VHH binders against c4kar8. Designs and how they scored, part 132

Target 1, 263 residues: c4kar8
Amino acid sequence: MAELSTPSPASPAPLDGGRGDELEKFTLRGARQILQLLQDLITHRGLITAHTGGGHSFMTAVLKVDEERGRVVLDPSPDPQANRRALAAPRLTCVTQLDGIRIQFPLVGLGEGQDKGRPALFAPLPAEMLRLQRREFYRLQVPLAHELSCLLKAEDLARKPVEVSARVIDIGAGGVAVVVPTGAAEFVIGGTLPACRLALPDGEPIELDLEVRNLNRQTQRNGTEQLRVGLRFAALPRAADTRIQRYIFKTERALNAKARGGL

## First folded at step 8 (VHH)

Design q58 (framework vhh_7yz9_2)
Fold by ESMFold2-Fast, scan of step 8:
Structure q58 (fold): chain B 263 residues (1-263), chain A 125 residues (1-125)
Amino acid sequence: as target 1 above (263 residues)
Amino acid sequence: QWQLVESGGGLVQAGGSLRLSCTASGSIFSIYAMGWYRQTAGNEREWVAFITSGGSTTYADSVKGRFTISRDNAKNTVYLQMNSLKPEDTAVYYCAASDRYEGFTLYTEGDYDYWGQGTPVTVSS
């Protein structure tokens, strides 16, 4: 078997240290650590967003780690088009969260088959997995029961001003991710949404400016498509920052108490 | 604000070489992961290569062994060296940046925070 060699960069820039070096410690490269993390995702039924390129993704989950064959088995999308995109993609970027910690890993060589008579997707085990344990990368998954929303100031498909009430699915120190119905509004990466209103429990909505950081069309488990919008806090007043941090802390504490209570 | 400016595209004969450059301004470049995408008329954007802030590289199978991604943090620039070009490499090439270093991540469009305007590459047969 002759494989294409991956050339090393001829002259990488010298590093003085700093953030890149610090983040490197969160990259898992040991086979045992990778297997354990994947099994933790199975145990906690972690939902994974698998990015297939072109701004498209679908929701999946790790169903099984096949250690004998060195493969991970994924739940296919009920949408055949999403599965077709995934199989055509040279690589998938898998993003998930476990206990508020962001986990990312690539999958290469995705195939289709069956596991115990059920359709499944499979790929070789990733060589690396990123597990970001730093507080600044922490993203709280917002409980559905909180009905946390953000009223966005945007434009519709005809470029007319529109207000969209978007469900907040995660929140961190630097921003929120929201879900909107496909076609409800147009968003442009780098665009600013002024005077949006973030509704937290226990108080008046917080008015703030949001910058669009990323856009992803995600096919849900039921086959419906949603637009996920990542939004950065453009200028966060101290009072707003305090309220957001209190909400994150309070919610994290409640979730941890429930988990330790033996759910 | 962040700006990404691509350069180095143009016309080239099959078997030839081009080097694309992407220069970033307005923020600290060294902590960003950078990627190259390409798009042909009527098709979705296709990922080509990415490089982490630490210099680790990953390539699409279609370009592996022919293309090399590199960066110069002192110049806030990422490069794509394209060798042994084929007519099927004809596309508009886009540079993209993510503000978080995420190591090995193969990025999709939704993972990038900033995009360049694109630079056309035409490979004649």
Scores: ipSAE 0.000, ipTM 0.110, lowest interface PAE 15.0, mean pLDDT 77

Design q59 (framework vhh_7yz9_2)
Fold by ESMFold2-Fast, scan of step 8:
Structure q59 (fold): chain B 263 residues (1-263), chain A 125 residues (1-125)
Amino acid sequence: as target 1 above (263 residues)
Amino acid sequence: QWQLVESGGGLVQAGGSLRLSCTASGSIFSIYAMGWYRQTAGNEREWVAFITSGGSTTYADSVKGRFTISRDNAKNTVYLQMNSLKPEDTAVYYCAAEKTGWYEVSYGPSDYDYWGQGTPVTVSS
């Protein structure tokens, strides 16, 4: 893996089901609400990042909700190693978005088998799902056509400075997620990347200090792996914050107009 | 079941020093990033200092050179050493904990996993 200095935490991202926790008010526990939300993910062909622990994840999707058997059917990874990690994990943490709303849910008791003659993963229906409708949790999926990039100032394995042009896959008020080629640079969770440059379509690159928050080896649907790096904006100047928010707002409006018949 | 307990606040004269402590219970402290925030009545919480799980530190411009954040993972404690205190440093100080590992990216103060109840600091004159 690209990150060699700091071991990944043992546990995946938490889902908050506890009393007295702030996220409890955003947690869905009604069977009907859970079934409806899962069905919405199927209808919109929502891609799900399934976190298996150990810094690993894979792309999946909900193929079917089997109400009679009380289970969800998931698309397995074409990478057998990713499927083995998932089946061995005590918990799978699923993260996705629907209409800009962040959705998270746990799956426990993952099994494998077949659905209609095709390989599938099965899990009991989740007892809870987190649905974060706040704008501060909103993540814009960056359109591929924008070719949004961030020039990262990082270090290679020998601690030599390197510059890596990373593709920005999502952006929010507090940070970006980028894709980094394997072997291009080394990252330390909690480390700061100084004077990085975020290229927005609307003008000059924005110079930012970025903090590494997470590292995920993601197995794509075609079986290839890529390193996805979550980066937090550190010490963000007000002018930079305004430009980023403006980009998010304009892009969201353009995507909404296209989806709603503005074409 | 995580709890953060702050201590070390109180009254101090301008130019004096104070050391705040924040002790965590019920979890593995070493994997969390820790922050200090402060709040005056009628204002939003203001970020003061941050220390990552790896030990990297950052400070707000208003306190840079005067405050030092540090941690002792064996004691599950984060410290804020406050030197050359000014009347404008008067506030309630809050400790915050944020997992920097495999959890989803946390981007701001509202995304911290746990907060303490606060400890008041009053700087006279």
Scores: ipSAE 0.000, ipTM 0.115, lowest interface PAE 14.4, mean pLDDT 76

Design q6 (framework vhh_vobarilizumab_d1)
Fold by ESMFold2-Fast, scan of step 8:
Structure q6 (fold): chain B 263 residues (1-263), chain A 125 residues (1-125)
Amino acid sequence: as target 1 above (263 residues)
Amino acid sequence: EVQLVESGGGLVQPGGSLRLSCAASGFTFSDYYMAWYRQAPGKGRELVAGISSGGDTSYADSVKGRFTISRDNAKNTLYLQMNSLRPEDTAVYYCAARTEWGIEVYYSSSAYDYWGQGTLVTVSS
C-alpha cells in the first residue's frame, strides 16, 4: 500500500505542473505593472512582512518608488538586529495582501542609507511580483476589534503543561496563525497541541487539536519581536468547520461592505 | 553565512537509484520549507519535490511514486531518494529553502530565499 499525498491549506502542496502554468498567469514581469502594484501598496498603506531567513521576519512598508534609480525604498525596523538580518540576507521575501489578494515578491541587493534625512532601506525594483488569488488558501486577516483568541495547551522548556491565550491574527479553512506572548510556551514543529479552545465571537469556544506547522519571530513596526505560530487543524469536526467558514465569510463580507461605505 | 551544499549526484543507468543530500548551515533549518528543483539542458528550472517544516511532502506529477523527499532536522540535512530513474530525469538538481509564514506560502522559484550550487545527475544507457 502506497501513501496518498493530499494538499493541505496549513501545509500547501507547492509542486504541481499545472500550477506552474497558473503561477505564470499571476506573475507580473512588466516594469509598468510592477511600478503600478508597488504604488498601489503605498496608496493602500499595505504592511509587508519581509522574511529575512532563519524563521525571522520584520514588518515594513514601501515608502516610495524611485523610478530614476530603479529602486524601492522601504521603512527600516526600529530594531537594529532585524535590519542587520535583512542586510545579511541574500534576498528578502516580501509578502502582503491587497484587497484579499496575496502579493509576494523578492528583493535582492538590499542596502541602507537615508531618504530625506531619515533612515531607509533600498533595493532594486523586483524583476517579478506574484499576485495570487487562491480561494482554497484564503486567509482572513482577523480584525483586532474581534479579539479572537485561542487557548493553547502547550509545554514550557521543562516539558511542564502550560496554557497560553494566543491572539489569532489570521484564519483559514486549514488552520490559524497566532501570536504567542514572549516566554509563555515552547513549540516544536510537528508537535500536537490537544484540546485547544478557539474563541469565535458567537457561541462557545471550539475545542480542537492543533499541529504546529511553522514558527516565525517577527519584528513589529514598533521594534518589538513577537512569536507567530502557524497551527493546522488536526481533527476538525464538521460543525466546527462550518462555524469557522461562516465566520470567515461573514467577516470578509463585512470588511468589503465597510470599505465601500467610505469609513 | 547561509550555505546549502548538495551531494550524491552522478551517472546512473535507467532504472537505477540515487540519493541526493543537501547540507544546510547558517539558518534555523527546522523552520524552513525545503525543496528540490532541477534544470535540464536548454530548459527552465522546475520543481521536483518539497517538504514543509512540519514534514508534509509534495511532488511534481512526473516523479510521484518514484522519488521520496525527507529531512533530518537534527543534522540540518535534506534528502531526495530517486528510484526508477529515467533519461528524462537528467538535470542539475538544486536544493532551495524558504521561510513559511502563517499557513499560506506560494511556490514560484522567486519565493525561495536560499539556493545551493547544484549537483549533476545523468541517467544514460
Scores: ipSAE 0.000, ipTM 0.231, lowest interface PAE 11.9, mean pLDDT 79

Design q60 (framework vhh_7yz9_2)
Fold by ESMFold2-Fast, scan of step 8:
Structure q60 (fold): chain B 263 residues (1-263), chain A 125 residues (1-125)
Amino acid sequence: as target 1 above (263 residues)
Amino acid sequence: QWQLVESGGGLVQAGGSLRLSCTASGSIFSIYAMGWYRQTAGNEREWVAFITSGGSTTYADSVKGRFTISRDNAKNTVYLQMNSLKPEDTAVYYCAADYRTGEITFYESSAYDYWGQGTPVTVSS
């Protein structure tokens, strides 16, 4: 079995899927960004699941942001036991969604009091909020019937230019994964493929520069091996981004409607 | 690319043990709730165990006291330790990830965002 790389215990900053560059790019630490996001949760009346540890959580909502005192005001649980657990917890992990975006943030130093004569919970403003945008993480599995392809401009084993029509197996806001025939081209992680063409079902092919992010020789359930190449969009124009997002959204909705409707 | 890869399945005698692993690549693993499901031929996929981003665990009644789910966020891996295996545990086991909540909810299989390819487990009587 192939093992994932294990960083030395002496490594100062080992990267992993829960930390490192991926986590950092989704973490908001700016005071204005945090205040705006909390205000968006108030405006949309977003329900928050507050995890108090030990497998316990309760539903709450942000009632108010007290910027002058640096506090957030939360709706207490109707269950007094849940409120007692929250107050005893060293940290709450708050989880919610806004327009398909997962939002997660810690609250430390929870207290109880009143807001306008009603019971309320108070905590200092969080120093960070994680905003995991669904579109950035989401990878639509491309229906075979769509016959999505990407014409890759790559090099063969002799470093001669070749064009490879690769089947797109998944697509997201940040890139695509494609299947290429074994031996059709050479790929190097971090290498750039210029002027590739992504064919969506509607309109002209989109010309893109793609960066190779990962390579996977995956054995399928039937024993066959496929070379899968993960490709990042480099310098994506806004018009192209809009077309890709529309395709993802439209296809996801159609698939979800089919699954729920039994079609 | 987000991918879940399961391993550790195989053949085992009744009363034996197996440990299944599910490794995620290319994403923020630690914020996802992770689950194990199993499926036998001709039947729907059934839930086995959940673990939240915070480490809280929940189990199906059929496996309570025998199976243990755990996670290692540094390795982007979730594990299912299966002890005291019974012939009725024979199934293809699937790993699933859900970012939508930080705590366990009882999801239908269609609610999960990401699934692995499955790893078969056969328990001999």
Scores: ipSAE 0.000, ipTM 0.126, lowest interface PAE 17.1, mean pLDDT 74

Design q61 (framework vhh_7zox_3)
Fold by ESMFold2-Fast, scan of step 8:
Structure q61 (fold): chain B 263 residues (1-263), chain A 125 residues (1-125)
Amino acid sequence: as target 1 above (263 residues)
Amino acid sequence: DVQLVESGGGLVQPGGSLRLSCVASGFTFSDYDMGWVRQAPGKGLEWVSDINSGGYTGYADSVKGRFAISRDNAKNTLYLQMNRLKPEDTAVYYCARDKSFYGLTEYRPSEFDYAGQGTQVTVSS
């Protein structure tokens, strides 16, 4: 697909290469796996957003894989300027989704020509492809009106059990971020909080184990200090996963409907 | 397996009308935003229109006021009513499924993860 003429919201940014250690386990480097994934994109007519840098992107698709010449054939933009930006770019970052799985790969050495008499873009086969369940990185900003909370079972400095009711500020399939008063409990990155309770609208609290991923101290405008805690879901049961995904889906549908308006 | 099957294309004279249909299977149709994408001979893919699960619609500038997208969730069917057709509308039209089921990113270009086989629309000149 080419550049959209209608004023649509900007495309989501590619995942940063500086996060390489986090993304390594989701990165495909086997030639057969890469070829199979590219073929899956062809078979399912997967639409690709190609980022050329500087905030520019265009819509494309994989037309075919030329295994003998070691290259992929892409659909060019009908906008000549988008094609010129792509050809001038040191790297094209291709982002797509297939059945809820985020796929991202670089293309280097882009050229132009023809395939069966039609204009086409060509690039060497990528050496790596990221294949990531999209929901692992997606985070919903929880509307204040929803008043989501999580009861944390933690310890104080003396290893005494404490329970802290924390406000959930964002939520994804992989975890939540919560806010707690400074000093309410001791948190250690990599530590596990067992049997915490996540309260969602509609139904019983979800009992789950949480792992501490990050800690950030924040000072509010009124001068009070709070601690933002990033928490990963450990061993999430399917029923809990389904309820969390349903909440995220319903909330995003409502937000998307508002953002898109009519017409 | 996700399947999208388009129909309703054909040959029409400039100023004429066509109604495209797309029958979806293999997923809960009502949970997904849906859209239409087209490819003119020798050109790239162009977004035409989309409709979210709540019924809100978007249109490319080239088709605003002439095309109308709609859906029937009871029949798992997406429609595109095309009026006042122009030779420039000649293309293969693809029904496409949006990724909305997994939640949407803060920035919302129409991102589609599946497309059908397409249906040919030819506007004679």
Scores: ipSAE 0.000, ipTM 0.303, lowest interface PAE 12.7, mean pLDDT 78

Design q62 (framework vhh_7zox_3)
Fold by ESMFold2-Fast, scan of step 8:
Structure q62 (fold): chain B 263 residues (1-263), chain A 125 residues (1-125)
Amino acid sequence: as target 1 above (263 residues)
Amino acid sequence: DVQLVESGGGLVQPGGSLRLSCVASGFTFSDYDMGWVRQAPGKGLEWVSDINSGGYTGYADSVKGRFAISRDNAKNTLYLQMNRLKPEDTAVYYCAKETSWYGVTLYDPSGFDYAGQGTQVTVSS
């Protein structure tokens, strides 16, 4: 097939699409959850890379959470210059990992002082923390040989119900991206497509509700347009989630084996 | 409206060099981590390299010692210098911007916003 000789790039999502909503589910904003996560970093002695801007960072750790004063206490750098840069920075971006989960959070208003007679850095508690389990954000590019499809229940240009069988080009824990011919159906960002059917290679199709998150029009070499649609899983039963994750894991493992065995 | 425009791809012989450029607009370029990801036909996205707002760089093992990422914040431009190119480097290369003001970790290609159409690199004799 001529299309197989043309690179199939990952579809760039529209910038006003589902990006913020995807990260929102991994963002902790509850005071209790933030305090618990910071306490977990203390318990596990998690090392934190604090980025101060201008090409600079230093290694730190959370020493204590002061709930009464609403602040976090950090281990200063043994390098006085790194501490001066940190204090001068308008914001620190703190990055760490705990049990394979990537954690990122901002600190604003850094100060210095003492904790029980020892030098320390202090900052107000972050209002939010990003807790990103890599697998939950990962998108698998679906091999063409798998012929993965999703039957979409949508509307045509005249607002009449239509069913469109769309090829799945990528899949993750939170959703799928599909390709449809331009004009096959109307899609509106934020619109819901109920009772769609995702066909995985093994077993019965999975019935699920999808929310339209992004749209991208791509012109192929022959001048034909394809519409690429990003779709969020509105809610997944545990069994469906397990089947999707199993497919992703098995396919990743097979692709990684091919990549490492390549010449 | 954020835009990323890639250029500098082309056909090159094994052992040759290319420099890719990405011109960014619609956001404060210096505040964001930037990277390059690539995709060969029938394969998944592969993270190639990143550079954070602080100038620290990372590279995939497959390109370490051959590729160099850099940025020019005055020109809102990201670069990838590719040396000692191999047939296995043949792919569409995408310029990518981080998806969050926190700076999402760049080991997962889905951690970026892809606004460009990419630039084709073909390494062939």
Scores: ipSAE 0.000, ipTM 0.139, lowest interface PAE 12.5, mean pLDDT 76

Design q63 (framework vhh_7zox_3)
Fold by ESMFold2-Fast, scan of step 8:
Structure q63 (fold): chain B 263 residues (1-263), chain A 125 residues (1-125)
Amino acid sequence: as target 1 above (263 residues)
Amino acid sequence: DVQLVESGGGLVQPGGSLRLSCVASGFTFSDYDMGWVRQAPGKGLEWVSDINSGGYTGYADSVKGRFAISRDNAKNTLYLQMNRLKPEDTAVYYCARGDTYFSIEYWSSPAFDIAGQGTQVTVSS
């Protein structure tokens, strides 16, 4: 029963969680290109954030590309719990930047061992890598002073309906990133939050459906945990899209004016 | 050319405090997420703290309640105030630049690069 409804671990999920065609033009699948990009990450000492699921991630770097064995060698976390989560994960999602270009790739089948007498993590070479330039999928970081919020209609850990007012920290054409206290609601990647309300300065809140795409746990300096949630706009109405683009454009223009004219 | 120059490290006794600074050049500092990453001798990289261009902050569990990240966009400078230092905080501290997320489909966390040589923090009696 439950076994028949679970995703197959033998087939990694698409990089975009199901958008397929939109990302194909940015996806590298050539073995030579993938090897070269991994080697470039070594040369430039590229810092990688590896997501292990459940909002957990750790910092790593490519130590070596082992072409003979078809694998990449990664620096383990100094946190043993992070390494345990990584080894237990069916997939890592690795995010990095090289020369202003965002690079994202999956790693499947992570193992542990040693490289030259030092602890190391090993994975088969990724079959695909996503390569995006800033201009292709721009997102605006929302100024804290704007106090932009989204009222999320979700479920708590007991599966009861709950409304959570979340701070919007990040907004683009495809969605928002929000911050909520850990435990305020249950978020499942791929889950839909219907009839949420995005508050923008120009008029009434926008009602929209949001899909959970990613989770990242963070701790505030006072010791309280927060959860950063990436949310995709589902079936965004044209009028709502126009208002969101207008907000992004106005805010970006104001920030640029402040940077150029603010001594 | 992107440059990040860290300073403020040194030798301090357990329970002491240090303030690290990172001066950025070669890019529009206010457009980027910034963070601190550390590496103890013989160990891997550990994310310490970040602050996005909008002012929102995050901290690793190992430093929560003791460290405070801040930025001064007018001075292109990132800071890390480190209080109640422990021997386990001994590491080279690197200033890292992160980019604005490109798309919700790719938003997991800021993508960081290490551009500086780092600043050594040693907590010992």
Scores: ipSAE 0.350, ipTM 0.739, lowest interface PAE 3.3, mean pLDDT 81
Fold by OpenDDE, second read of step 12:
Structure q63 (fold): chain B 263 residues (1-263), chain A 125 residues (1-125)
Amino acid sequence: as target 1 above (263 residues)
Amino acid sequence: DVQLVESGGGLVQPGGSLRLSCVASGFTFSDYDMGWVRQAPGKGLEWVSDINSGGYTGYADSVKGRFAISRDNAKNTLYLQMNRLKPEDTAVYYCARGDTYFSIEYWSSPAFDIAGQGTQVTVSS
């Protein structure tokens, strides 16, 4: 009778999204720091916007930190539908502010129950809490129909040069976000991708250097994993900047016209 | 159809005040982050301010302490109170709808998916 060793549940892969060195500076990962910050939220009665996905959110608050059980207690929404969405969501993204600083943290494994005879939501303590600084740039979502792309010059795991055609999902004056197939290349936050080519609809591709600023792995609804890469324009010629700005404005106008039923 | 309609722009002297309004339609306004962006003559789009669905606000350094963003969900209206206006504030101001999903996922600057037609603000002596 071979005891089938039940494979230990794979520890959720750390959100290894290579948060750029800058984001790491603002990320709390220490248990004590996280507990302290959560306690501070309680003390200040900080309201939290809990995002459940799909553009839905509800207002909540941290009611208690249970250190013994390693969980946080949240105030449920007065809207039963919001609570259902929260419980069904694979991840709750909490957004709040303390002392003028935006705080974001994920909660995973949300459950419902009672705390001292009152309905409550429960989740394990967050693994990380982000104290975000300033939002820097306006970013326009690129319509799928535009098929805007960026040819990335990167390296694979063997440090062999590779070219990856990436779809641009958003664009701003400071950079682009792109989607690449998982495993297409190895990206390092803070690394520079030289002589990349941004394809705009209005003419020849723009050659530019890109700096990797953010990495996010996303699982699509169809189960396909994609890597989102946030890229900053490291050096942008004035002419290129003008073209990018023109594109953004033109696209914005077109989107607005379409939204109004004019297109 | 999603619509954003800005109003309240105009000519004002340095040190003056204006209040911009943006009326949203065609979507559940309360579920979305909203913001203001501006474009000065010969410059690119600049983020000015945003407010998330929970009412938390952000401001560009250039306008911090002078501008105040607010929202009235019952009226589907976004506001920007602009005080102590400067010539460098001269721009077309656009109301924009935020993509909450992208903003959350990237832990970065907000992405906007729709903007209005804009309202002109001119600060001149």
Scores: ipSAE 0.130, ipTM 0.585, lowest interface PAE 2.7, mean pLDDT 84

Design q64 (framework vhh_7zox_3)
Fold by ESMFold2-Fast, scan of step 8:
Structure q64 (fold): chain B 263 residues (1-263), chain A 124 residues (1-124)
Amino acid sequence: as target 1 above (263 residues)
Amino acid sequence: DVQLVESGGGLVQPGGSLRLSCVASGFTFSDYDMGWVRQAPGKGLEWVSDINSGGYTGYADSVKGRFAISRDNAKNTLYLQMNRLKPEDTAVYYCAKTPEYGLRVYFDSSMDVAGQGTQVTVSS
């Protein structure tokens, strides 16, 4: 007999609009910020729970953003009743998560039609999106010019110790993501890599223990494969936390200043 | 050029008060969310307070009830009124502007511009 999983008490119900004053600082209203966030949901193929009211919801995804027509294109439910409830609703509340960041937005004026000959749902772009972020989930994309690296202490297929210098592609208060050549080492989700060394552009390498959180194989446009490894800081001394946060702050400040000056 | 100039720091005894000021130039001040972040010796950056373009304010738990953030858009100036100061408030305080396309609630990680800072020392 198949076991039925009980939904977590932490299941993402919509946040109450009565928290409006507290949530205002987390609300995006800029058109370009909204477009970028929707594009991020498309890129990650994020599943969205769309609440239609009356305790009803369905799973959807943003398939594309039509900027010229000011619309989002959504994947319809395979359940015809769910689609009928959605079309009849005056407002949908869409809830999703991206790397632990809660994202919530309204859709008003839902319609149905076709996109490239396939059934689709359409809605005007939302005027606002809630993005509730936590410091530990923010990820700075590391500029390639910084040549950030982390020396990993891992094992090969024969369980022999191996050291791998991995390029750091993103960094946050809670960890790093690195790129490793295919076959350089074996990684087990939940496994600990002790005494790794994170090299920041200024100062001595930081010695730290890393926990493997996720693995993702990517095929680049040139056909080469790379393994992306998400690593959590297992224990982070205050001095190391200070240096990492300083690097993130300085780099973000410089990138934002450059983007404003260059555009 | 975007410029933020902090002032108002100094040496103060525990229980004392200071008012920090930040004069902004080179951008439309009223259109941007503004905040204060601090860095104590040997510690990471800590978000202290923010105020959005609409005047809504937020505070770190460590300063709630003691600090008050405000802005004067006619003078392009951000303020932080600090009351009942504690030795733990000793830090360099930075004025920060959030990026137009960035995560405006991540002041310790997502800053558009920060100034040179102003030193606050709380000791006897």
Scores: ipSAE 0.000, ipTM 0.123, lowest interface PAE 14.8, mean pLDDT 76

